VH-VL binders against q7v2x8. Designs and how they scored, part 7

Target 1, 220 residues: q7v2x8
Amino acid sequence: MKLILRGIANEFIKSFSFKNFEIDQNFFDKLITKEAPAAANLITENEKINSYELAKLKLILEKHFIKLSNIYSNNRETVLSGKSLKINSTFLKIKDLENQLPLDPSYLKKDILHKGTVRSGDRISSNGDLFIIGDVNPGAIISANNNVYVWGKLFGIAFAGKNGNKNASVASLYLNPLQLRICEIVAIGPKEKPKGQHPEIAILEDNKIIIKPYFLNQNL
Key: E = the ipSAE of ESMFold2; O = the ipSAE of OpenDDE; V2 = 0.75 times the mean of E and O plus 0.25 times the DockQ between their complexes.

## First folded at step 23 (VH-VL; framework fv_cosibelimab)

Design Y1 (at its last look DockQ between E and O 0.32; V2 from the best seeds 0.60)
Fold by ESMFold2, look of step 23:
Structure Y1 (fold): chain C 220 residues (1-220), chain A 120 residues (1-120), chain B 112 residues (1-112)
Amino acid sequence: as target 1 above (220 residues)
Amino acid sequence: EVQLVQSGAEVKKPGSSVKVSCKASGGTFSSYAISWVRQAPGQGLEWMGGIIPIFGITNYAQKFQGRVTITADESTSTAYMELSSLRSEDTAVYYCARESYDWYGYFDSWGQGTLVTVSS
Amino acid sequence: NFMLTQPHSVSESPGKTVTISCTRSSGSIASNFVYWYQQRPGSAPTTVIYRNNQRPSGVPDRFSGSIDSSSNSASLTISGLKTEDEADYYCQSYDRSNQGWVFGGGTKLTVL
């Protein structure tokens, strides 16, 4: 059987194959610190899984901040078990199970362009730059390996340079976040709201997050 | 580390039922599987079933299906095992145990055991 | 479903090495992890080996576990045997077909 791990923007992160419900604990421990997945789909072939077994999987994924969102199986008991746990569960023939597997991850887009508001409870994670055309509401979390650009108002949490890139930046048209993070440095958002509607950029300078007007100094 | 404390020994007549409690303290209860394992005098360990308290979902060994009922009360962090239609063969020490963080885990914490004696 | 078969008893002198076997009756022993528990008289079991060959913290290095696919068995090995090792030992594995836990019959270790 296979877990397909995805980020908050439904971007593919990783697939994980396992048998007999035995999963390497180091995989889960490292997953939080490296990949930041938000959701998982379970794809099973010829496996009878009861609700007790599936509930244990759901709970271990939740401990790692991963929602078990969908179950696809050619076994009807497995599908019923998933439904009993209020998990979207779909019966599929073996041929159709392969359609639920991701494309080769080497073709996964590095940068993400997101159009629309990022609402409370949403998380978007990019393996490159993250571009948001819209607002990022309180309670939303956006992150990128490199830069974060918000063409709108940033009220939520933004995390640039999540892979250790100290040259990463966070920019927005209205920079009023709850929290900023660049690499390992965290700053609580300012208590005072920005007084103007000028673009601002947050960068890491001498191990401190510094906010500057952006329209004077633009970078990629 | 979690501590599991079980109810005291009981003497029961054949045909009656027994309900053993298992109270957890010092650790997480609701999101871990709590299993029940028994050991007849001079014999080995035998898994009876378990519960995941946050969902109330149970799993019973086939041998005990229809006679065992496992429940949990999240507010008191207590699991219960009730065995009905008692027979002399049910004389045993009954243990509760919590499964580890592992998917299939090992039982990382055990209660002290509860002796149930079934005699006429 | 399967059974896990252990010898009824084993014995050996202090300082020596003993091996307790755990043979799976059907399907491969490698299909699921094997766990080992120590139970001293009058006490609840405690874990000495998890995931075939891993030791919980506090378990001495002289306890080791292994899997032998050719004999379809797991083994618990205790070297440098001490009198405090006298106990019953149980292997355990998950039975995917029966969707439940299986214990071996247990082995009484006597330290002469």
Scores: ipSAE 0.608, ipTM 0.847, lowest interface PAE 1.6, mean pLDDT 85
Fold by OpenDDE, look of step 23:
Structure Y1 (fold): chain C 220 residues (1-220), chain A 120 residues (1-120), chain B 112 residues (1-112)
Amino acid sequence: as target 1 above (220 residues)
Amino acid sequence: EVQLVQSGAEVKKPGSSVKVSCKASGGTFSSYAISWVRQAPGQGLEWMGGIIPIFGITNYAQKFQGRVTITADESTSTAYMELSSLRSEDTAVYYCARESYDWYGYFDSWGQGTLVTVSS
Amino acid sequence: NFMLTQPHSVSESPGKTVTISCTRSSGSIASNFVYWYQQRPGSAPTTVIYRNNQRPSGVPDRFSGSIDSSSNSASLTISGLKTEDEADYYCQSYDRSNQGWVFGGGTKLTVL
């Protein structure tokens, strides 16, 4: 089981795991943070939790001023238990749980596929991955909570990892952005780039944006 | 101080049902779980089930599943335990106890107990 | 599921120290809190230890609880025994498998 604690603005505070619904002193200590969490999401895998147990958890969390907002589980009985308590509960397959799907609906991946040129003044933002089939011209701004893919030339501003995903990347067939941002790290591209065209990817390494050739066979 | 007062002793025939009440006073009722625990003569404690009145959620021990019904009336701060299909082995003192949910389960208050005797 | 096993009886003289064990049959004793109840003859049980080692208000510091993961057991220790400590003592813990509370069989403490 995993609890994801969030603040009043639904910002991520911290997450922690506990096994077999073990409620011990360590569990309670983990609930105490200086950030004062306001909400929690529960992820359970292969764990049956009845409504009575969930009710107790709910009450404990509420005592700490934390709302149990969402339950995600591959156990149908657990989901039903959550629903009986009027908690937003979602059944997910193990594969989806393992993929660490965003638990907060506001962070749910909403991948966007855009076909066409993104022109100056245009803004496109995705809560998931952003796929652009076309060029991103100077003056355009594209962003995504996760990865940005430009199947064309990137000349505008690209922002990946809006939600703090350090593994977020910006890839393009021709990567020559005015500005790149991954999470809180910003890089400014050179005004002139060599004429050679090959796919490149920008990633975070050691808290710095690095650009390297993008080889599909190595990145899949 | 919270006080739990239970209904009086019962004498029942086999096959009948008994309903024991537990009234809480001097504290909050709805947010605390009420558990029922029985004790046969000369035997140990046995948890039967519980209810969280504010949610109307119950939990029953497997041994009693289908034979015990626990309910609560928030307006009167009273919990009930009904046991059906009584048999001689059900002869016991039945206790209600309040669980302190903030400390996850320690029973901070107990009723005085209700003797239920099942005999032909 | 698991059971909690206690000795049937223990006895000791006034002023001495006695320890009552509670052994969990399966799973870790540290997985869930252990509670201890005292029951005097003709009375309802009362909590003497909660959450392994915490004392409710009114319970003297002569009562203490501990957990031993190596033996998978909890212990109730009563120091400076008094005649009034003569009672049955029960350990309790929550069973996730059965989704319910489990009591030990109880221990009769006799103060000699």
Scores: ipSAE 0.778, ipTM 0.906, lowest interface PAE 0.6, mean pLDDT 90
ESMFold2 (binder alone), look of step 23: mean pLDDT 90; pTM 0.918

Design Y3 (at its last look DockQ between E and O 0.42; V2 from the best seeds 0.00; counts 0 for: pae E 2.8 > 2)
Fold by OpenDDE, look of step 23:
Structure Y3 (fold): chain C 220 residues (1-220), chain A 120 residues (1-120), chain B 112 residues (1-112)
Amino acid sequence: as target 1 above (220 residues)
Amino acid sequence: EVQLVQSGAEVKKPGSSVKVSCKASGGTFSSYAISWVRQAPGQGLEWMGGIIPIFGITNYAQKFQGRVTITADESTSTAYMELSSLRSEDTAVYYCARESYEWYGYFDSWGQGTLVTVSS
Amino acid sequence: NFMLTQPHSVSESPGKTVTISCTRSSGSIASNFVYWYQQRPGSAPTTVIYRNNQRPSGVPDRFSGSIDSSSNSASLTISGLKTEDEADYYCQSYDRSNQGWVFGGGTKLTVL
């Protein structure tokens, strides 16, 4: 079971994982945070939750000014329970839950395709993947919850994995950023980079940002 | 302090129905779950079901499923429990109780109880 | 589904300490909170312990609750027994499998 908290702008705030529907009182105390969550999504796997239990959860969340916005479950009864409370409830197959597919496109995957140069002072942020066809100049800041792709030269600041996705990456045809950030790890690029131009990808390995040539496999 | 006041004692014949009321005063009604618990003479407590008035959502014990109906009127802050197809075994004191607002709260307030006697 | 089992009766002299057990038949006693109610003759029950070991306002500190995972049981302990403590005591817990509240059979406490 997961509860995903979202802000007013549907931005990801934090998630909580529980075994079954065993939410403790300490959880509710943790809801009182500076982040001021406004909405919550409930994800359940192989868990039957009746309307009465959901109703109680809904009430307590509302007391904290949090709307229970979505329920995703592979249990049909749980979905029906959610619907009875006028909560957007969606049945998902267990395979989809197991594969950790994005369940809420509104905050998990909102991909952005940007065409053109990102200039100094510009900021672009995506709740999914960020695709840029063009250069990212020094002074520009680009970020994504997931991956950053720059089909051009990256000279600005790039931040991937805003939601803590450790598999997030930053790829570019020419990777020479002022600063790279993947999740909580930050790397500063060298002032001088060799003249050779080839695609590179920055990833997290052993809690360190590493940069390597980006080769596409034929089987992709 | 919240008070729960129940309707008076009832004498019913087998096969009939009884409807007991529970009026709340001195506090909020709609956001608190009201449960019904009965106690046969000389026996223990038995949970029958509950309602969250603001949503009209009910939860019934399996034993009483299909035979008990719990409702609530928010305008009068009153909860109702109707038990149909009465049997002699249904002779008991029926209590309404308010569940505290906490996650899995306790029954923090009780009605005075309503004696329902089922006899031929 | 689980049941809660209590002793039928316990007795003790004033000033002494008594313990009433509540054993869960299946699942862990720690998985759900345990509540304790006191019922005096001719009266509705009142809560003396909630969430395993918490006391409502007005309940004397002579009343305490505990959980023992090894025996899969909860215990209500009453120290410094008074005549007014003579009552029936019920443990309660929520059964998620059955999706309902479950009471123990009750324990009659007699103060000798």
Scores: ipSAE 0.792, ipTM 0.905, lowest interface PAE 0.6, mean pLDDT 90
Fold by ESMFold2, look of step 23:
Structure Y3 (fold): chain C 220 residues (1-220), chain A 120 residues (1-120), chain B 112 residues (1-112)
Amino acid sequence: as target 1 above (220 residues)
Amino acid sequence: EVQLVQSGAEVKKPGSSVKVSCKASGGTFSSYAISWVRQAPGQGLEWMGGIIPIFGITNYAQKFQGRVTITADESTSTAYMELSSLRSEDTAVYYCARESYEWYGYFDSWGQGTLVTVSS
Amino acid sequence: NFMLTQPHSVSESPGKTVTISCTRSSGSIASNFVYWYQQRPGSAPTTVIYRNNQRPSGVPDRFSGSIDSSSNSASLTISGLKTEDEADYYCQSYDRSNQGWVFGGGTKLTVL
């Protein structure tokens, strides 16, 4: 079981796992900081918790000025127990309980580094940035939640910011794609083959895809 | 520190019921669990159940489910345990106890005990 | 459902050390904290150890508690035994499956 502790402004403070309904004074002594928690959500899986057990937890938290605000559980009796105590209580399937946990930003950004040519008919999708060291042939599709970088020639389709990131970009040494997409904006590839001796970057500016020379970004 | 004072000894006939009281003073009553524990002559301690008075929420040991009723009166800071359909093996000392500030913590205060004798 | 098994009695001379065991029959002794109570004849129990090895205020430091996961047991140790330590001793733990408290059978300590 987990308690998700939040401050008065609903800011995340701490996620705490515990077993068997035993919380000792050391736990609460560590909550004396300036950002002491004001609210808690309880997340359980299949654990059957009666109203007596849950009432004890509620009262102990209240002694430390923490409101037990929500209960999420895959056990219907636990949900009923929470409701009997006038706590917002929701039955969730086990796979949906994960949505009630705080996210680790590093884990959500799953960057992909691909070495080699992306062949016609291949698809590569990243949940973060996508880095290609090689060419992206016609008929290939590459996509990322954030930026797409092609250290080579880009001929296929590139889709950056597929999760709605309007600051996403597509860059390559030779930017000649069949199609570019940034967030919801789609553009056909340039009418002419690139003539310059420099890398190019496509960005979204004022709801329009703009292609410009790519200068090395110090904050990439 | 809370002090728990129980009602006096009782002699009961088989088939009757008994109601033992436990009055708290000198501490917080309503927001702590009050448990009942019995001890038959020459035997060990046996948890019967408990109540959290502010909610009136009870929890009974399976052995006593259906025969025991635990209640509380916040206005008098008194908990009650009623045991029905008494039999001779219910002869015991009945204790009330308050649980510590820790949940599932130790019983930090005990009443003096109430002897209930079931005899014809 | 589990039981907590204690020896029925132990005896020792003043000044010596005794250890009272408390063995859990199923599941791990470490699943929940173990508590120890002293009960003198004619009196209600009092706590001598909580959360496996902690002493409440006022309990002499010659009382100590421990757990041993390999034997699935908890122990109460009383050093420097005094005649006033003569009492019954009970271990206790919470049974999550039955959602209730379990006491050991008790151990009568006799100070010779």
Scores: ipSAE 0.470, ipTM 0.792, lowest interface PAE 2.8, mean pLDDT 84
ESMFold2 (binder alone), look of step 23: mean pLDDT 90; pTM 0.913

Design Y4 (at its last look DockQ between E and O 0.58; V2 from the best seeds 0.00; counts 0 for: pae E 2.5 > 2)
Fold by ESMFold2, look of step 23:
Structure Y4 (fold): chain C 220 residues (1-220), chain A 120 residues (1-120), chain B 112 residues (1-112)
Amino acid sequence: as target 1 above (220 residues)
Amino acid sequence: EVQLVQSGAEVKKPGSSVKVSCKASGGTFSSYAISWVRQAPGQGLEWMGGIIPIFGITNYAQKFQGRVTITADESTSTAYMELSSLRSEDTAVYYCARESYDFYGYFDSWGQGTLVTVSS
Amino acid sequence: NFMLTQPHSVSESPGKTVTISCTRSSGSIASNFVYWYQQRPGSAPTTVIYRNNQRPSGVPDRFSGSIDSSSNSASLTISGLKTEDEADYYCQSYDRSNQGWVFGGGTKLTVL
């Protein structure tokens, strides 16, 4: 099982794996002086954990001023145990548990490169730029704190600058989305379909989303 | 240093219940797990269950599930263990113990023990 | 669930060394920490080893603990035996599958 530590502004600080609830006191002593975490999420895979065991974890974390905020598990009894302690607890299948894991800071990749089609019902979110090598089908949602680049056809929903970056952009080889969003500005996809096969880029100008041809060596 | 003082010895008849108390003083009670352990004459130690008083959350050994009830009163810093449907095999010394403040703490303080004799 | 098996009794002369074993019946002894308790006649137990090999304050360093994965056992070793070491000794470990504590059967140490 994994404990994901976050700061007071919900920023990722650290993750660590442990077995049998063995958490070293020295780990917490160093953590208090260096990283100042405020919250934790517990992620468990195939582990039955009762409320007595979770209560012990909750108390140890509180000793170090860390709130156990969320439990994600593919074990229903573990989820029920968390709810009994009034901890937000969510049942997730194994593949969905991975969506709750930030990358380890030692191997952190802020930008995401995705190869393949993003299909209806899929959701990809980047904390930096998002690069898609493939198509984004209707019903798919892609988002990034910064720019979104689609080397292919964009038919779904694209959200750039989701952290408030007004300089963010959305670019694709065929820009025909259901919806574009840059920062807080939303636009429904263009009334007329793109002609030709040239790359286009969407940017914010004067609080409006503007679509124009995208050429090399151009600044946005 | 926490001190655990238990109630006095009891003699009980088969089929009755016994309730043993364990009062903590000189240390923290509510956020520490309190366990109950028994020892039949000439036999070893046997864990019965425990409680985390601040949450009222209990955990019972499977052997005693359905017969043991562990409770705590934070206002008096006292834990209780009640064993029902007593049998002669329940004759034992019953100990309370506090776990150290950890996931897998050790029992760092023990009560003096309470002899419960079940005889017909 | 698992059991922790200890020899019923051991004896040794003062000044010598004794080792008390604690064998886990199923699953790895290394899965959870092992604890050791000393109980003198008529008294409550006291901790002599925690977390496999750590001593609480006040426990002499002639008490030591170890884990042997090949025999799936833990050991309490008492060197320089003294008459005051005569007691019952219990190992203990947590059973994650049954979510509860397990004690060994106990070992009576006699110092002849």
Scores: ipSAE 0.487, ipTM 0.802, lowest interface PAE 2.5, mean pLDDT 85
Fold by OpenDDE, look of step 23:
Structure Y4 (fold): chain C 220 residues (1-220), chain A 120 residues (1-120), chain B 112 residues (1-112)
Amino acid sequence: as target 1 above (220 residues)
Amino acid sequence: EVQLVQSGAEVKKPGSSVKVSCKASGGTFSSYAISWVRQAPGQGLEWMGGIIPIFGITNYAQKFQGRVTITADESTSTAYMELSSLRSEDTAVYYCARESYDFYGYFDSWGQGTLVTVSS
Amino acid sequence: NFMLTQPHSVSESPGKTVTISCTRSSGSIASNFVYWYQQRPGSAPTTVIYRNNQRPSGVPDRFSGSIDSSSNSASLTISGLKTEDEADYYCQSYDRSNQGWVFGGGTKLTVL
């Protein structure tokens, strides 16, 4: 089992694992942080938890001013138990539970679709994916926790993978950014790029940003 | 100090139902789980189930699932255990016990017990 | 799903030390806390040990609890045995599989 602690603004604080509801001093020490967590998400894999057990956990967390906000589990009974306590509970496959942070509602919610040109001085940031239908001019800054898609010309600054998603990408019909950032890796685009190029995607490979043609996979 | 006071002894016929009460005083009620444990004459302790009053959430032992109903009234700080379809084997002293505030808390307070006799 | 097995009875003289075992049938005894209750005749049980080795307020230090992973058992040890210690003793632990409390069969301690 894992608890993901979040702050009052749903910002990620920390996560930690615990076993078999070992609620000991170590558990409480992990709960105590200078960031003063306000909410927690419970992630369970192959664990059946009944409503009684969840209720006990809920009470313990509440005593520490932490709301048990979400439950993610691949066990249907656990999900039902959570729902019985009026806790937002979601059934997920194991593969999705392994990617816990990206599945946090604070990270999943709010894909943004922006229609229009992003002008110099403008900033657009998404906690999910960012879709731009239009151009991103020099001086504009766009960012997303996950992927950035620009259905137009990208001339400004783009930042994908704000939350450390190494699979994040930046794609554009015409990719010529002033600066490109994926997670912690930064690349500077050339000052001049030939016109008439095909769509491109920037991804991380071997801790480097690489740009390649973006072709639609036939399997999609 | 928390005290649990249970209702009086009951004599019941087979097939009938019994409802035992457990009133808590001297402490908080809603956030503490109340469990019911029975003990047949000359036998050991057997956990039947429990309730967390604040949520109305119950947990029953599999053996008693469908036959036992545990409820709680927060306004009166009283927990109830109803056992239906009584049989002679249900003759026992029934205890309510408060579980300490820990996740796996110990039963830190016990009622005096209620003798339920099932006989034809 | 597990059972807790205790000896049916143990006897010892005053002033001596007695140990009551509680063996878990499956899973590790260390996986969940073990609790011990004392029940005198005609009375409700009272906790003497909680969370393997901790004593509630009012319980004398003559009472101690331990866990032995090698034998998959918990033990209640009573030193300096007194006549008042004559009682039934029950071990208890939470079963995650059954999601409920499990008691041992109880041990009758007779002070000779």
Scores: ipSAE 0.829, ipTM 0.921, lowest interface PAE 0.5, mean pLDDT 91
ESMFold2 (binder alone), look of step 23: mean pLDDT 90; pTM 0.912

